# Miniprotein binders against q9bqp7, part 92

Target 1, 240 residues: q9bqp7
Amino acid sequence: VPQNWFPIFNPERSDKPNASDPSVPLKIPLQRNVIPSVTRVLQQTMTKQQVFLLERWKQRMILELGEDGFKEYTSNVFLQGKRFHEALESILSPQETLKERDENLLKSGYIESVQHILKDVSGVRALESAVQHETLNYIGLLDCVAEYQGKLCVIDWKTSEKPKPFIQSTFDNPLQVVAYMGAMNHDTNYSFQVQCGLIVVAYKDGSPAHPHFMDAELCSQYWTKWLLRLEEYTEKKKNQ
Short names: E, the ipSAE of ESMFold2; O, the ipSAE of OpenDDE; V2, 0.75 times the mean of E and O plus 0.25 times the DockQ between their complexes.

## First folded at step 6 (miniprotein)

Design y6
Fold by ESMFold2-Fast, scan of step 6:
Order: structure tokens, then C-alpha cells, then sequence
Structure y6 (fold): chain B 240 residues (1-240), chain A 89 residues (1-89)
């Protein structure tokens, strides 16, 4: 059990729409801060086993592709992911007209991959929006908060070259989702309660994306694991 | 503990004490036979020690366990490592 346990859900909040809620999705800008991001916490608390396997994979990829080839490969993967997120924000944002740039982003295989999931997404509440847990002192930038099949979810969009049909194959993604959820539920910039998560893994070839739905119980289980990672991060910082 | 044993194994690998690391890895595998990650380390150490045929046999076992986990990243890693060892043997 984490030493500094804190609940993921806020008993003062409801998941039902409030009449005073904004009609446009929220987009709180991420401020430069000394407070650690969710991504930084997760990166700094990987197990030695995870670090070793990742480094070995990197070395083997460099041997396969060459150092320049590996840099190009990783750069291209990163850029494709960034463009995918930009396209999704454009699709889900209320816009009257699209720029030519936005139309080019919409033509990707990743966007084709998520079409069947987007049909079930509605009631968008936040897009590319900053969250901060004021008590636990961490920040993050979540992709999307919207209803998926009638359930309000923190939605995280992922790109992958290989199929990921099981939630276990998404690694730290469940921890990332619940970290954003817990922060949003306790962030004064937001007024609603999120109790569910959704990880969507999209594929470059347009193959149907895999949705990994996380109900409230599963979110609570991963929240405990996130708190342990946050605690480990804090302890490591004390030793510097 | 599992984590303490991993700490010790990585420390030995960093020191270049591959034989002792291999001994502890074999103890780990005996206690945790369903963990494919330990088999990957055994295969890599065997290859680094000039024992590629033994490395390939261990990697085949790791591949079967990785398939059972359904983790495509582990499956991809095994395939890449298998190709790398074959090309350099």
C-alpha cells in the first residue's frame, strides 16, 4: 500500500453534465513548472528489468538499422504519433472549416483505424488539456475527455506498428490514464467526475484499432500502482 | 525477493561477471519459470560469451513464453534478437 494514499475519485463531484458547464471543450494550457509530469514520473521509475530490456532492444535495433537509421525510425514513429493526435483534436474540436494542413492529417491510416471507435465517441468535455493534482503535486496533458458508449472517459490515443489486443501489452498506459483521471477529478479548473478510462491503439495500415476500456474498479486498481510509482519518484528525488 | 535478485543480476552484468549473472538467472528461472524476460537475458549473455547455439535454444523457449503472454513488444524483441544472432553466427 502507498504511504501517502489519496482517493482517485472526488466525492464532491458528479459525472452528469452541469447546466453551467462550458459548451466548448476545455483546453487548459500546460504551464512550465518544476512539478513533475506523469510521463516524467513513469520514465524515472521504470524497473531495472524494463530499462535493461529497452536498452537491449535499442542496441539490437541500431545493429539492424544503423545508428542513423534508428534515429530516423524513432523520429518517424514520434512524428506519426504527434500528427495522429493533431488530427484527432481537429476531428473532435468544433470547427466550421478545415485548413489544408488539417485535411492532410485526416488522410492517415491511423485515422482510418479509429473510425469505428470515433462513431461511439460523443460529448467531448476536454481536448489536449492540462491537469494538475494540487495535493499530490504532479501535472499532465491529457488527450481527450469524452463519452465512449455512454460512459465519460479519459481517452488516450496511441499509435502502434504491432497489434496490442491485450491491456497488458500497453505497458504504463493504464497508469498514465488513471494519473490524468485522478488529477482532473481534483483540479479546480474542472467541475466533473471521470470514473472510466479508454486506451485506443491505432494502426498505421488502417487495421481496426483496439479499444481497452477501463471501468471504475480497474481504474482504482491501476491508481494504487500509480501512487506507488509517484512515491518511488519522490523518494528518488530526495536522494539527489 | 524477486526485485532484490534482479538488482543483483544487473549489478553483475554491469561488472562483466557474466558467469555469476548466468548462475543467478538460472536460479531465477527455476523459481519463476513463466517469466520470459529472464530467458532473454540468458540468451543475450550466452551469445556475448561466445555460446550462440545455446543462446538460440534458450531464445526459442523465450519465444514460446512470449507468445503465451500475448505481448507483441516482447514477441517483436525476440524475433529481432533471433535474427541478429543468426546473422552474426
Amino acid sequence: as target 1 above (240 residues)
Amino acid sequence: SREELWERIFELIEKGDKEEALRLLREYIEKYPDNPDALFLVAELLYDMGRPEEARKVLERAKELAKKTGDPELIEYVELLERWIEERS
Scores: ipSAE 0.013, ipTM 0.355, lowest interface PAE 7.7, mean pLDDT 79

Design y7
Fold by ESMFold2-Fast, scan of step 6:
Structure y7 (fold): chain B 240 residues (1-240), chain A 94 residues (1-94)
Amino acid sequence: as target 1 above (240 residues)
Amino acid sequence: SREELWERIFELIEKGDKEEALRLLREYIEKYPDNPDALFLVAELLYDMGRPEEARKVLERAKELAKKTGDPELIEYVELLERLIERLLEELKK
């Protein structure tokens, strides 16, 4: 249990559209400073199991591919993910041309993979937008906030080379989503409330993407775990 | 408790006491048979200890359980270790 518990949802905010909400999705630039990012907190508070598995995976990959091959592999994975996120931002932005979106769809299996998910996404409120939790002192850059099947969600897009239909709670992806959610719900740059999350895993070969929906109860459960990770991070930094 | 036993196992791995870690992992698996991470750790340690035939058998069990419970990151780790074990076994043939 966290020592300094703070709520994920803001009782002063509604999840329904507000007249003050802009018609164009918000895109607040990330201003990096001494405030830790969600990804930094998670990286610095990995469990012994996560650290061990990651280090062994790196060693095994280097053994299989060679040092130069491993660097090329990781560079290519990063580039593919970056391009996928750029394509999604373009597709979901109301200011993008149909010609540009159609051309991009033809070039990527990942975009083909998410088509059936995208048809259920509407009411986009934020894209590639910075969030800051002023009280808990952390920042993040979220992918998307939009309605998925009528529910306002923080949506996180993931890529995978091979179809992998399930996501386990041992991954930090749910913690990342709820961390962004809690920050946005308490960030003065935003006026609405998000209570749901969605993790979408897209596949390079165009196989149908897998959506992992997180309702308010599940988000609250992961929020408690995120608060524990944040507390652990803060304690480690005080001791350095 | 499950958490305490799991922490003890990793403490032994960090100290390099792989044989004792394997004993505790076997006890853990008997009590918690649905954890594919534990089976994968057994395969990892057996590979490091130069016991690739045993590692292969345990890894096959870990792979089936990971597919059943769903864990895409673990499946990737399993496939990588599987390829390395197969390469080592082929080299040992001659």
Scores: ipSAE 0.222, ipTM 0.674, lowest interface PAE 4.0, mean pLDDT 82

Design y8
Fold by ESMFold2-Fast, scan of step 6:
Structure y8 (fold): chain B 240 residues (1-240), chain A 94 residues (1-94)
Amino acid sequence: as target 1 above (240 residues)
Amino acid sequence: SREELWERIFELIEKGDKEEALRLLREYIEKYPDNPDALFLVAELLYDMGRPEEARKVLERAKELAKKTGDPELIEYVELLERYIELEAERLEK
């Protein structure tokens, strides 16, 4: 599919705030249906290289930890990531100030890791919110849409273990971000335009998180790659 | 083509023909020197074939290229394999 038939940015939208914008961040629930999610598309169209590297990583982790140890490790990483996202949603949502926050979530090393990034985050527009590209027929659940250093971004929060990286979802991070961006820009539940992305890698030991900023040009380049993955997914489904 | 050569390499890896995969992978690297993933696959195959010191040297090159091309994800893979080579060397000495 030609890129010019399905642009990432919507020319009828603006990234500037207006008086009709909701005062609280949007949180549209994700509805399970037959329309593929961004994560499903990416998982089912992994390159042979990505599959090979993930398999080798799993083999080495199992060798070090044992099968039960590996299962426990991956379960713990998943749980920590979930709690990290819950803590960030709480911190960034104005409505959460009316609730008692879990102190244990707020004191994690991952939260300490992102403090310097959070100082540059403002104007939160969406948190843990569903997006759907009505024309391309895919859905997703994005972490956050907010201004980072004055630019409206789709922000994706990632956790990393040092020295044992959990890398199963790392390869396609830029593709996830632009897929969410393109969907939101064409989703009637949203009225604004997002042109930038931010991937934030937080560390368990509290060392400073690494921000990976994606400007509009870089987002457009990754959008082209996302469209190819989506096309591959669609073709695989037709041939089954 | 680049994609055709890449597919052939993975077909050989799946078949377990590691020597031929390594040969084609080196041919790929000569033609497409800006792909740090290809260097990492060379290191993976060398390690699997019992050639860890050669793997270490290729991993250093892969890491440097990944830093230049902005691929932090591959850096994590490189560091993990470096760790396992070191742990294996320690076990063999003991």
Scores: ipSAE 0.088, ipTM 0.569, lowest interface PAE 5.1, mean pLDDT 81

Design y9 (at its last look DockQ between E and O 0.87; V2 from the best seeds 0.00; counts 0 for: pae E 3.9 > 1.5)
Fold by ESMFold2-Fast, scan of step 6:
Structure y9 (fold): chain B 240 residues (1-240), chain A 94 residues (1-94)
Amino acid sequence: as target 1 above (240 residues)
Amino acid sequence: SREELWERIFELIEKGDKEEALRLLREYIEKYPDNPLALFLVAELLYDMGRPEEARKVLERAKELAKKTGDPELIEYVELLERLIERLLEELKK
């Protein structure tokens, strides 16, 4: 497999922000482009094993729930995840007030699950913000960039109905996090550098969320794997 | 190699050559006994081939190995197939 020489970290950037004025967290809108998104690249380059397991799971779930039951299940999972992200964005937005927040949106098991993580989150730099890697030509929409226990992180919020204590059980989530990180570090809309990642898995029953912290070394390891997936995507598109 | 044999197995599954896939999966399991996914794939193929009693036996082995090796995602797939096999076996008794 070819080696790639594109670094995840930008040597021209500092970990400290260049802006001196108190700034509102960035929320760059995602512009629909011919440039592929992180999620599309990952979806189009799933391994044969991942494709097989997901296809079989879908077929088996349809046998158990029926086609309408499966559609309802999938829609409910999607809507719960969407509401969870909306609630987190509201909670982490410094200009929001409780008067502007839907109280019902903030009262869920998932939000209870992440309370202990949120106590350690501060210095929010970006929320639901678009990133683009100018050289590698991919885009993404990240959930959050903030300090977690004093470390600036790309934070990805996930919902799950069962405990996932191991990072490998989050599928391609580590690749997604480092792809966003590399893009942000090379995106002219941002002036700071992120070197750490955090995947937070929240539970519907309110059980304490599991944080999966990724230091710079781990991020560099996953970055290499992301570059391989990006190359695979590019080759597949050239052959179509 | 391990990767080469695994790739060949999936190619056979994609082509629908289930008997040959089973043969290579048995060979793979003998050489690499610590992969619960391989046992799960045997159970999946046996179920598809209308051999639910054999599928049930292999799936129990897959479940125990998955619990031992800590693969919670595979356990979800195993338990779903387990329920479908049991329902099929009950229907065949009728």
Scores: ipSAE 0.235, ipTM 0.672, lowest interface PAE 3.8, mean pLDDT 81
Fold by OpenDDE base, second read of step 7:
Structure y9 (fold): chain B 240 residues (1-240), chain A 94 residues (1-94)
Amino acid sequence: as target 1 above (240 residues)
Amino acid sequence: SREELWERIFELIEKGDKEEALRLLREYIEKYPDNPLALFLVAELLYDMGRPEEARKVLERAKELAKKTGDPELIEYVELLERLIERLLEELKK
C-alpha cells in the first residue's frame, strides 16, 4: 500500500464537459522544471531484472548490428514514433489549424494501422499537452484526451513492429496512462476529468492496431502501482 | 531468498564470472525447471563461453516456455540470441 495515497479521480470535477470547454484541443507546453516526468520516474524505478535484461539486449543488439547500426536502429525507431505522433496530432487537430498536411506523414503503415481506432475517436480535448500533479510533484506530456467509443480517455499511442495483443505486453504504458490521468484530473489547467485510459499499439506493416481499453477499475489498480513507483523514485532521490 | 539469488547471479554475470553464474542458474533450474528467464540466461552464458550448440539446445526450451508465459520482451531476447547463435555456428563451420 502506498504511504502517500492520493486519489486518481477528483471528486470536485465533473465528467461532463463544461459548456465553456474550448472547441480547440488544449496544448499546454511542457515546462522544464526540477519536477520529474512520468517517463523519468518509470525509467528510474525499473526493477534490477528489467535493467539487467535491457542492458543485455542492448549489448546483443550491438553485437548483431554493430555500434553504428544500433544507433541507426534507435534513431529510426525514435523518428518513426515522432512522425507517427505528429501525423496523429495533424489528423486529430481541427481543420483550421491543419498546416499543410504533409501527405507523406499520412502515408505510413502506422497511420493505416490506427484508422479503425480513429473512427471511434471523437471529442478531442487535448493533444500533446502537459499535465502536472502539484501535490504528487510529477509532470507528463500526454498524447491525446478524447472520447473513444463515447468514453473520455487519455489515449496513448504506441508504435510496435511486433504484435502486442495484451495490455500486459505494454510494460509500463498502463502506468504512464494512469499517471497522466491522475495528473490531469488534479491539474488546474483542465476543467474536466478522465476516468478511462486507452493504449493503442500501432503496427508498422499497417495491420490493425490493438486498442487496450482501461476502465476506471483497471485504472485504479494501475494507479496504486504508479504511486508505489513514485514513492520509490522519491526515496531514491532523497538518498542521492 | 529467490531475489537475493537473482541479484547474485546478475552480479556474477556483470563481473564476468560466467562459470559460477552458470552453476547457480543450473541449481535454480533444478528447483524451478519451468523458468524461461533462467534458461535464457543459461543459453546466453553458454553462448558467451563459446558453446553455441549447447546454447541453442537450452534456448529452444527457453523459447517454448517464453511463448507459453506470453512475455514479449523475453521472446524478443530469445529470438535475438537465436540469431546470434546461428551466426556463430555458421562462422565456426567456415
Scores: ipSAE 0.586, ipTM 0.875, lowest interface PAE 0.9, mean pLDDT 90
Fold by ESMFold2, look of step 8:
Structure y9 (fold): chain B 240 residues (1-240), chain A 94 residues (1-94)
Amino acid sequence: as target 1 above (240 residues)
Amino acid sequence: SREELWERIFELIEKGDKEEALRLLREYIEKYPDNPLALFLVAELLYDMGRPEEARKVLERAKELAKKTGDPELIEYVELLERLIERLLEELKK
């Protein structure tokens, strides 16, 4: 149970964007900061089982691929994810045209995979934008805030080589989404709030992406779990 | 308790005490026969001990159970071990 409960939603904010909002999505720059990031908190609070299995997985991959092969594999996975996010930012931003700089960013199975999802996405409010929760003392860099099928969502884009048809298969991704949501809802750089989340898992072979919608009730359930992870992180840092 | 038993099993595996880890895991499986992590670790230990045909059989059961529980990290570990087992089986035929 968290010692320092805090609500995910801000009652002083509307969940409906102002009609005069700019046509350019927000992109708040990430500041160098001592405040922990969402991803750092989650990484530093993995369970003993998760750490054990991850280390064994690394050793087995090194046995399969060799040390250099494993480095190339992990670099390629990271690069593919990075290029996917860059391509999506370009596609969703009316002012950022990457076609003249790197036409190949738009050529990927991952981009093909999400096309059916993108048809339901509109009203983009933020892309690759920093969020900060000053009270709870954490920061993040969210992928996208937009409407999905008429619901304003924090949207997180993920790449995967294997199907993830259930939200439980995305493990810490729901925690990441609600952490960004809570931060955004209490960040003075944003004039609106979001009550829903969306995790979109895209596939390298172009197979239709899986959307995982999170309504307010589900977000509240994961928010409680996020607060526990943040509390655990804070206690670990006090004892170091 | 179950938590204490798992911590002991992880300790033994990290120390490389394969025989004792296998003994504890088989004792656990007798009581809890449908745990995919336990079956996976048995398969991994058998592989490490040079018993890949036995490892393959146990791993098939672990794979079935991991798919039912929807544990994506375990499924990835199972698939990697399967490839390693196949490689060892080919090596031993030489």
Scores: ipSAE 0.195, ipTM 0.658, lowest interface PAE 3.9, mean pLDDT 82
ESMFold2 (binder alone), look of step 8: mean pLDDT 81; pTM 0.769
OpenDDE base, look of step 8: ipSAE 0.552; ipTM 0.861

Design z1
Fold by ESMFold2-Fast, scan of step 6:
Structure z1 (fold): chain B 240 residues (1-240), chain A 100 residues (1-100)
Amino acid sequence: as target 1 above (240 residues)
Amino acid sequence: SDWEKVIEELRKIIEEMRELVKKGASPEEIDELWLRFFKIVDEAIKKYGDHPEVEEILEEIWRLTLEFLLLLEEGVDREELLKRFEEIAKKIEELIKRLE
């Protein structure tokens, strides 16, 4: 049980849209700040097992590909992920001008992979938008907030190259989603409440993406684990 | 303020590195300064890299610093090292300007 418990959901908020909500999705810019990001907290509080597995993976990849090959591989994975997120933001934005982007961004196997998920996504309320938890003092940048099969979700898009997936990126995905959710639910820039999460793993070869839906109970369970990671981060920071 | 200090420290290290390379300082001295630079970039990514644009720039700086560390490990002569350093340093300096 975390020492400084705080609720993930805000009972004074609703998941229903209201008249004050913008007609276009929100995109609050992330301010550079000493306040830790979700990704920083998670990276600095990895378990000993996660650190060991990541280092072992890195060393094996370097042995297989050479140091230059490893750099090329990691750069390509990063670039593909970035382009995938850019394509999704374009697709989900109601603004016509964004759909006039480079056609090649929309042709990736990853976009084909998520088509069956996208048909169930509507009511987009936020895209590539900053969140801040004022009480718990952390920030983050979420991918998307939209209705998935009628339920308002924080949606996180992930890419996977089946032969050589990044080990680290799979470990903390649920924690990342609930951290964003808790922050948004208590961020004055937003007026609604999110109670569900969705992690979508897209595949390079275009095979159907795997959706991992998290209901309110599951989100509450992961929220407790996130609070423990945040507590560990804060204690490490105080000790230097 | 804190972010501005990170930017200032990165620039300072690039300039110190340039002076060391030009003076023909030992590979050990050059390696030590690059390791400090690498650590600052790594910590900056962890602390401020949650925005896609900032993350992209910091990751590219990190990649370039790793490229130089690999060049040092390869043991190229000083003439080649100076040439390759200037190529990498110019790219890093352009990226640092975009972070301002």
Scores: ipSAE 0.000, ipTM 0.088, lowest interface PAE 16.1, mean pLDDT 77

Design z10
Fold by OpenDDE base, second read of step 7:
Structure z10 (fold): chain B 240 residues (1-240), chain A 100 residues (1-100)
Amino acid sequence: as target 1 above (240 residues)
Amino acid sequence: SDWEKVIEELRKIIEEMRELVKKGASPEEIDELWLRFFKIVDEAIEKYGDHPEVEEILREIWRLTLEFLLLLEFGVDREELLKRFEEIAKKIEELIKRLE
């Protein structure tokens, strides 16, 4: 049990998204501060087992691609991920705010992969927006807040070359999502609350993306795990 | 010594990365240097890891390098990436000094 329990949901916020007019999605800039990011907390609190699994994966990739091939692969993964997020932001942004769509950004297997998910996405509330949990002292940049199949979700877009059909195969991504949810639900910059998460794994070959929906119960379970990771991070920082 | 050359090479790579970052390099531009750095550290662990103190320091450098590579894989904001790079680079430099 976390020593510093904090709820994921804010009882002061209404569960009903106010049907506020299709307002321009919020894009709060990430502020440079001493506050750790969600990603930093997760990375610094990885288990020895997680590190081992990642290293084993890396070694396998090096064996398959060679060292130079793996370097190129890693660089490409990063670039493709970035381009994918940029393309999604462009797609999910209101038409009036559509900067000149680089048509080349839209021509990707990853964008093709998520098309069936995008059909179920509506009511975009935030895109590439910073969240801060003032009490728990962490920040994050969330990809998207929107309705998925009529449920308001924090949506996290991931790229993969390999199928990830199970939420367990997404490693700490569920923790990232709930961390963003908890922060957003208590961030004064947001007037609404989210109760669900969605991890979308997009594939380079354009095969249908895997949606991993997280209901309120599952989010609460991962929230407890997140709090434990945050405490571990805090303890490690005190001992440094 | 071969060891001194390894340490010098590691320092050179970090400095090169810092220069690139100062020039506004993209994450892609620094990634290649990180991977080269990682390889050198990994080889150094294999070759020199018989000394417990050296092994411990090299493993910490390895961990920090991996932490950065993970940031690249998970996709972080460029500004955060550059910030984390500098933090990691500083820590690695301190660790390298302990290897002298």
Scores: ipSAE 0.014, ipTM 0.237, lowest interface PAE 7.7, mean pLDDT 82
Fold by ESMFold2-Fast, scan of step 6:
Structure z10 (fold): chain B 240 residues (1-240), chain A 100 residues (1-100)
Amino acid sequence: as target 1 above (240 residues)
Amino acid sequence: SDWEKVIEELRKIIEEMRELVKKGASPEEIDELWLRFFKIVDEAIEKYGDHPEVEEILREIWRLTLEFLLLLEFGVDREELLKRFEEIAKKIEELIKRLE
């Protein structure tokens, strides 16, 4: 178990809407800081097995595509992911001026892939918004906080090429989601409580996206694992 | 001979995995066995990938194995995990038959 355990949920907050909740989604900018990001913590604490899997995937892809082909592939995957997130922010934002600028990107296969998920998303409260856990001292930039099928969730949008998915380390995506959740629940810039997570994997060919819903119990389980990763990061930093 | 042993080991692991999933084994136990399957496939590509037909089939098995590892990463429930395992296992079994 983690030595410095801290709760993921804030007992002083409710997940119910209240009069102080903003009518427009929050978008707190991420500030430059020496405080580690969720992504950095996870990257610096990968297990040897996770590193092995990632390296073997990379080697197989290089064999298939060549060095230049692999570089182009990874660059394109990054760019498509960025565009997908921008399109989703535009779609979910009441700021219609953004939609007009992104019209061409709104017709991608990834956007078609998530249509059935989007119909169940409402009550957007935050988009591309910074979170900071003031007590545990980490930061992050979350994609979206909204109701999915009536439950307030931290939603993380992922892109994947179905036949050649990019593999991330085991449990890292759920850890990322709960890390954002715990930070938001204890961040003074936010007044509400999030208890659920949703990871949505969208496909380039427009095949239906896979939603991976995380209830409060599952989030609590992954939160404990996130605290262990954060503790490991802190210990490694002290020993460098 | 060594090739026949590899094919039989892959089949054995799929059968063992099916038993574990049906018995409600933890995602951690399933991940450990599936990672072993992945490593065997990866090693087989290294040894036997010089034949284009064999390499293509082994790479497809490798990709399906990664797909299941991603499902384990996202923490799907037991019923969904069993359903997705059977879909992937069936595809892998068909590919293994093509390697014989």
Scores: ipSAE 0.115, ipTM 0.549, lowest interface PAE 4.7, mean pLDDT 81

Design z11
Fold by ESMFold2-Fast, scan of step 6:
Structure z11 (fold): chain B 240 residues (1-240), chain A 100 residues (1-100)
Amino acid sequence: as target 1 above (240 residues)
Amino acid sequence: SDWEKVIEELRKIIEEMRELVKKGASPEEIDELWLRFFKIVDEAIEKYGDHPEVEEILREIWRLTLEFLLLLEYGVDREELLKRFEEIAKKIEELIKRLE
């Protein structure tokens, strides 16, 4: 158990719809400061196995594509992911969006891949929104909070390209989700409780996306692992 | 001889992985054995990748190995994990057979 253990769920909050809940999804802007982000904590506390796999993957990709080719590949993967997130925010937002841009984004294979998941998503409460754990002192930017098959979830959208997986952003996805969940549940900018997570892996070729649902028990298990990573980060920071 | 030992070791690890996944072994045990498999494949590419046909097959095995490792990170349910492992294992076994 972590020395600084803290509960992921807030007993003062309910996951039931409240009449006072905003009708427009929340979008709190992320403000950077000395407080670490979820992604920074995870990057700085990678396991020896994760570091080894990342380095070998990088070396193999560079051998296959060359230095410039690898740089172009990683830039393209990043850009595709960014566009996929922008398209999903547009699709799930009730606000008017730019029609021409929306049409082009909706034609991607990734969007086709995720259609069957989207039909089960409703009651959107937050999109591209900042969260801060006021007690544990970390921040993050979550993709989406919405009901998936009737359960309120922190939803994380991932893109996957086969047979050349981009490994750098695939480790610790469940930890990322529960870190956002715990922060939101204890962030005064939010009034509701989230107890479930959903990681959706969409494919470039339009193949059906894989939903990875995390119930409350699984979220609690990964939350303990996240707290250990956060503790490790804090200790490493003290030794700088 | 050394090549034959590499092929046999890869085959043995796949079978050991199949048993671990079926019995619901700990994530740590699954990760440790699968990382060993990954290292053997990676080393084989280094030593025997001078032949284009061998390089292509070993690279495919390497990618499938990485795919399963990444799948473990998503915390999929046991039935989905069993199904996905068996699909990947069968593909790897077919590729291993092509190497010998």
Scores: ipSAE 0.019, ipTM 0.498, lowest interface PAE 5.9, mean pLDDT 81

Design z12
Fold by ESMFold2-Fast, scan of step 6:
Structure z12 (fold): chain B 240 residues (1-240), chain A 100 residues (1-100)
Amino acid sequence: as target 1 above (240 residues)
Amino acid sequence: SDWEKVIEELRKIIEEMRELVKKGASPEEIDELWLRFFKIVDEAIEKYGDHPEVEEILREIWRLTLEFLLLLLLGVDREELLKRFEEIAKKIEELIKRLE
């Protein structure tokens, strides 16, 4: 068991909205700090299997596309992902006017892909918002907290190109979601409890996105794995 | 290894995967077996990929193998995992027939 074992859920919190909750989604900015991010912890503690898969994927992509083609491909994937997140934030935020929205962002195949998921999303409480686990000392920037089919979820939006999956962004997605969840549940900037996760994989060609729902039990199982990765990160940094 | 042995091993692993996914085996058992499948396909491309037609088919099997590996990493529920495995396994089996 990890020495700094903590529960993912906060017994003093509820997922029910109350009258004191903000009328607009929270957007707390991520501040520069020496405290490690979820992404950094996961990148620095990749398993031997993950390292092997990542290196083989890179080699085969370079063989297929050439070095310049691979650089263009990865740059394009990054840019498209950024635009997709910006479009979703705009769509889900009540503060933006129609005139201020980038029409090009709203017409992507990825946005078409998620339309059926968005119909089931309501009660948005946070968008592109910073979380910090005050006791375990890690930070993150989550995509969205909202009700999906009536359940409050940490929602993570992912993009995928068929047939060329971007394997780097797929590693440890469930661990990212539960790490953000645990941080939010113990962050004094937030007052509510999140017990469920949702990973949404959107497709460039506009084919229907795949929702991967994580109930409270599954989140607790992945939380255990996240705590082990965090412990491994801390030990590696101490022994540098 | 002999080409016939490679084909037989791939077929064997697909059948073992069906049993593991269907009975709800541990993620670790499923991940380990499928990673073994991935490594066999990856090595086969290097060893037998000199002929363009064989290389193209092996690369498509590799892509499908990676697709299911990514689904395992996402932690999808058992019912969806079983459905997606059967879709991918059927496509891989059709490609393997073309290699015989």
Scores: ipSAE 0.030, ipTM 0.509, lowest interface PAE 5.4, mean pLDDT 80

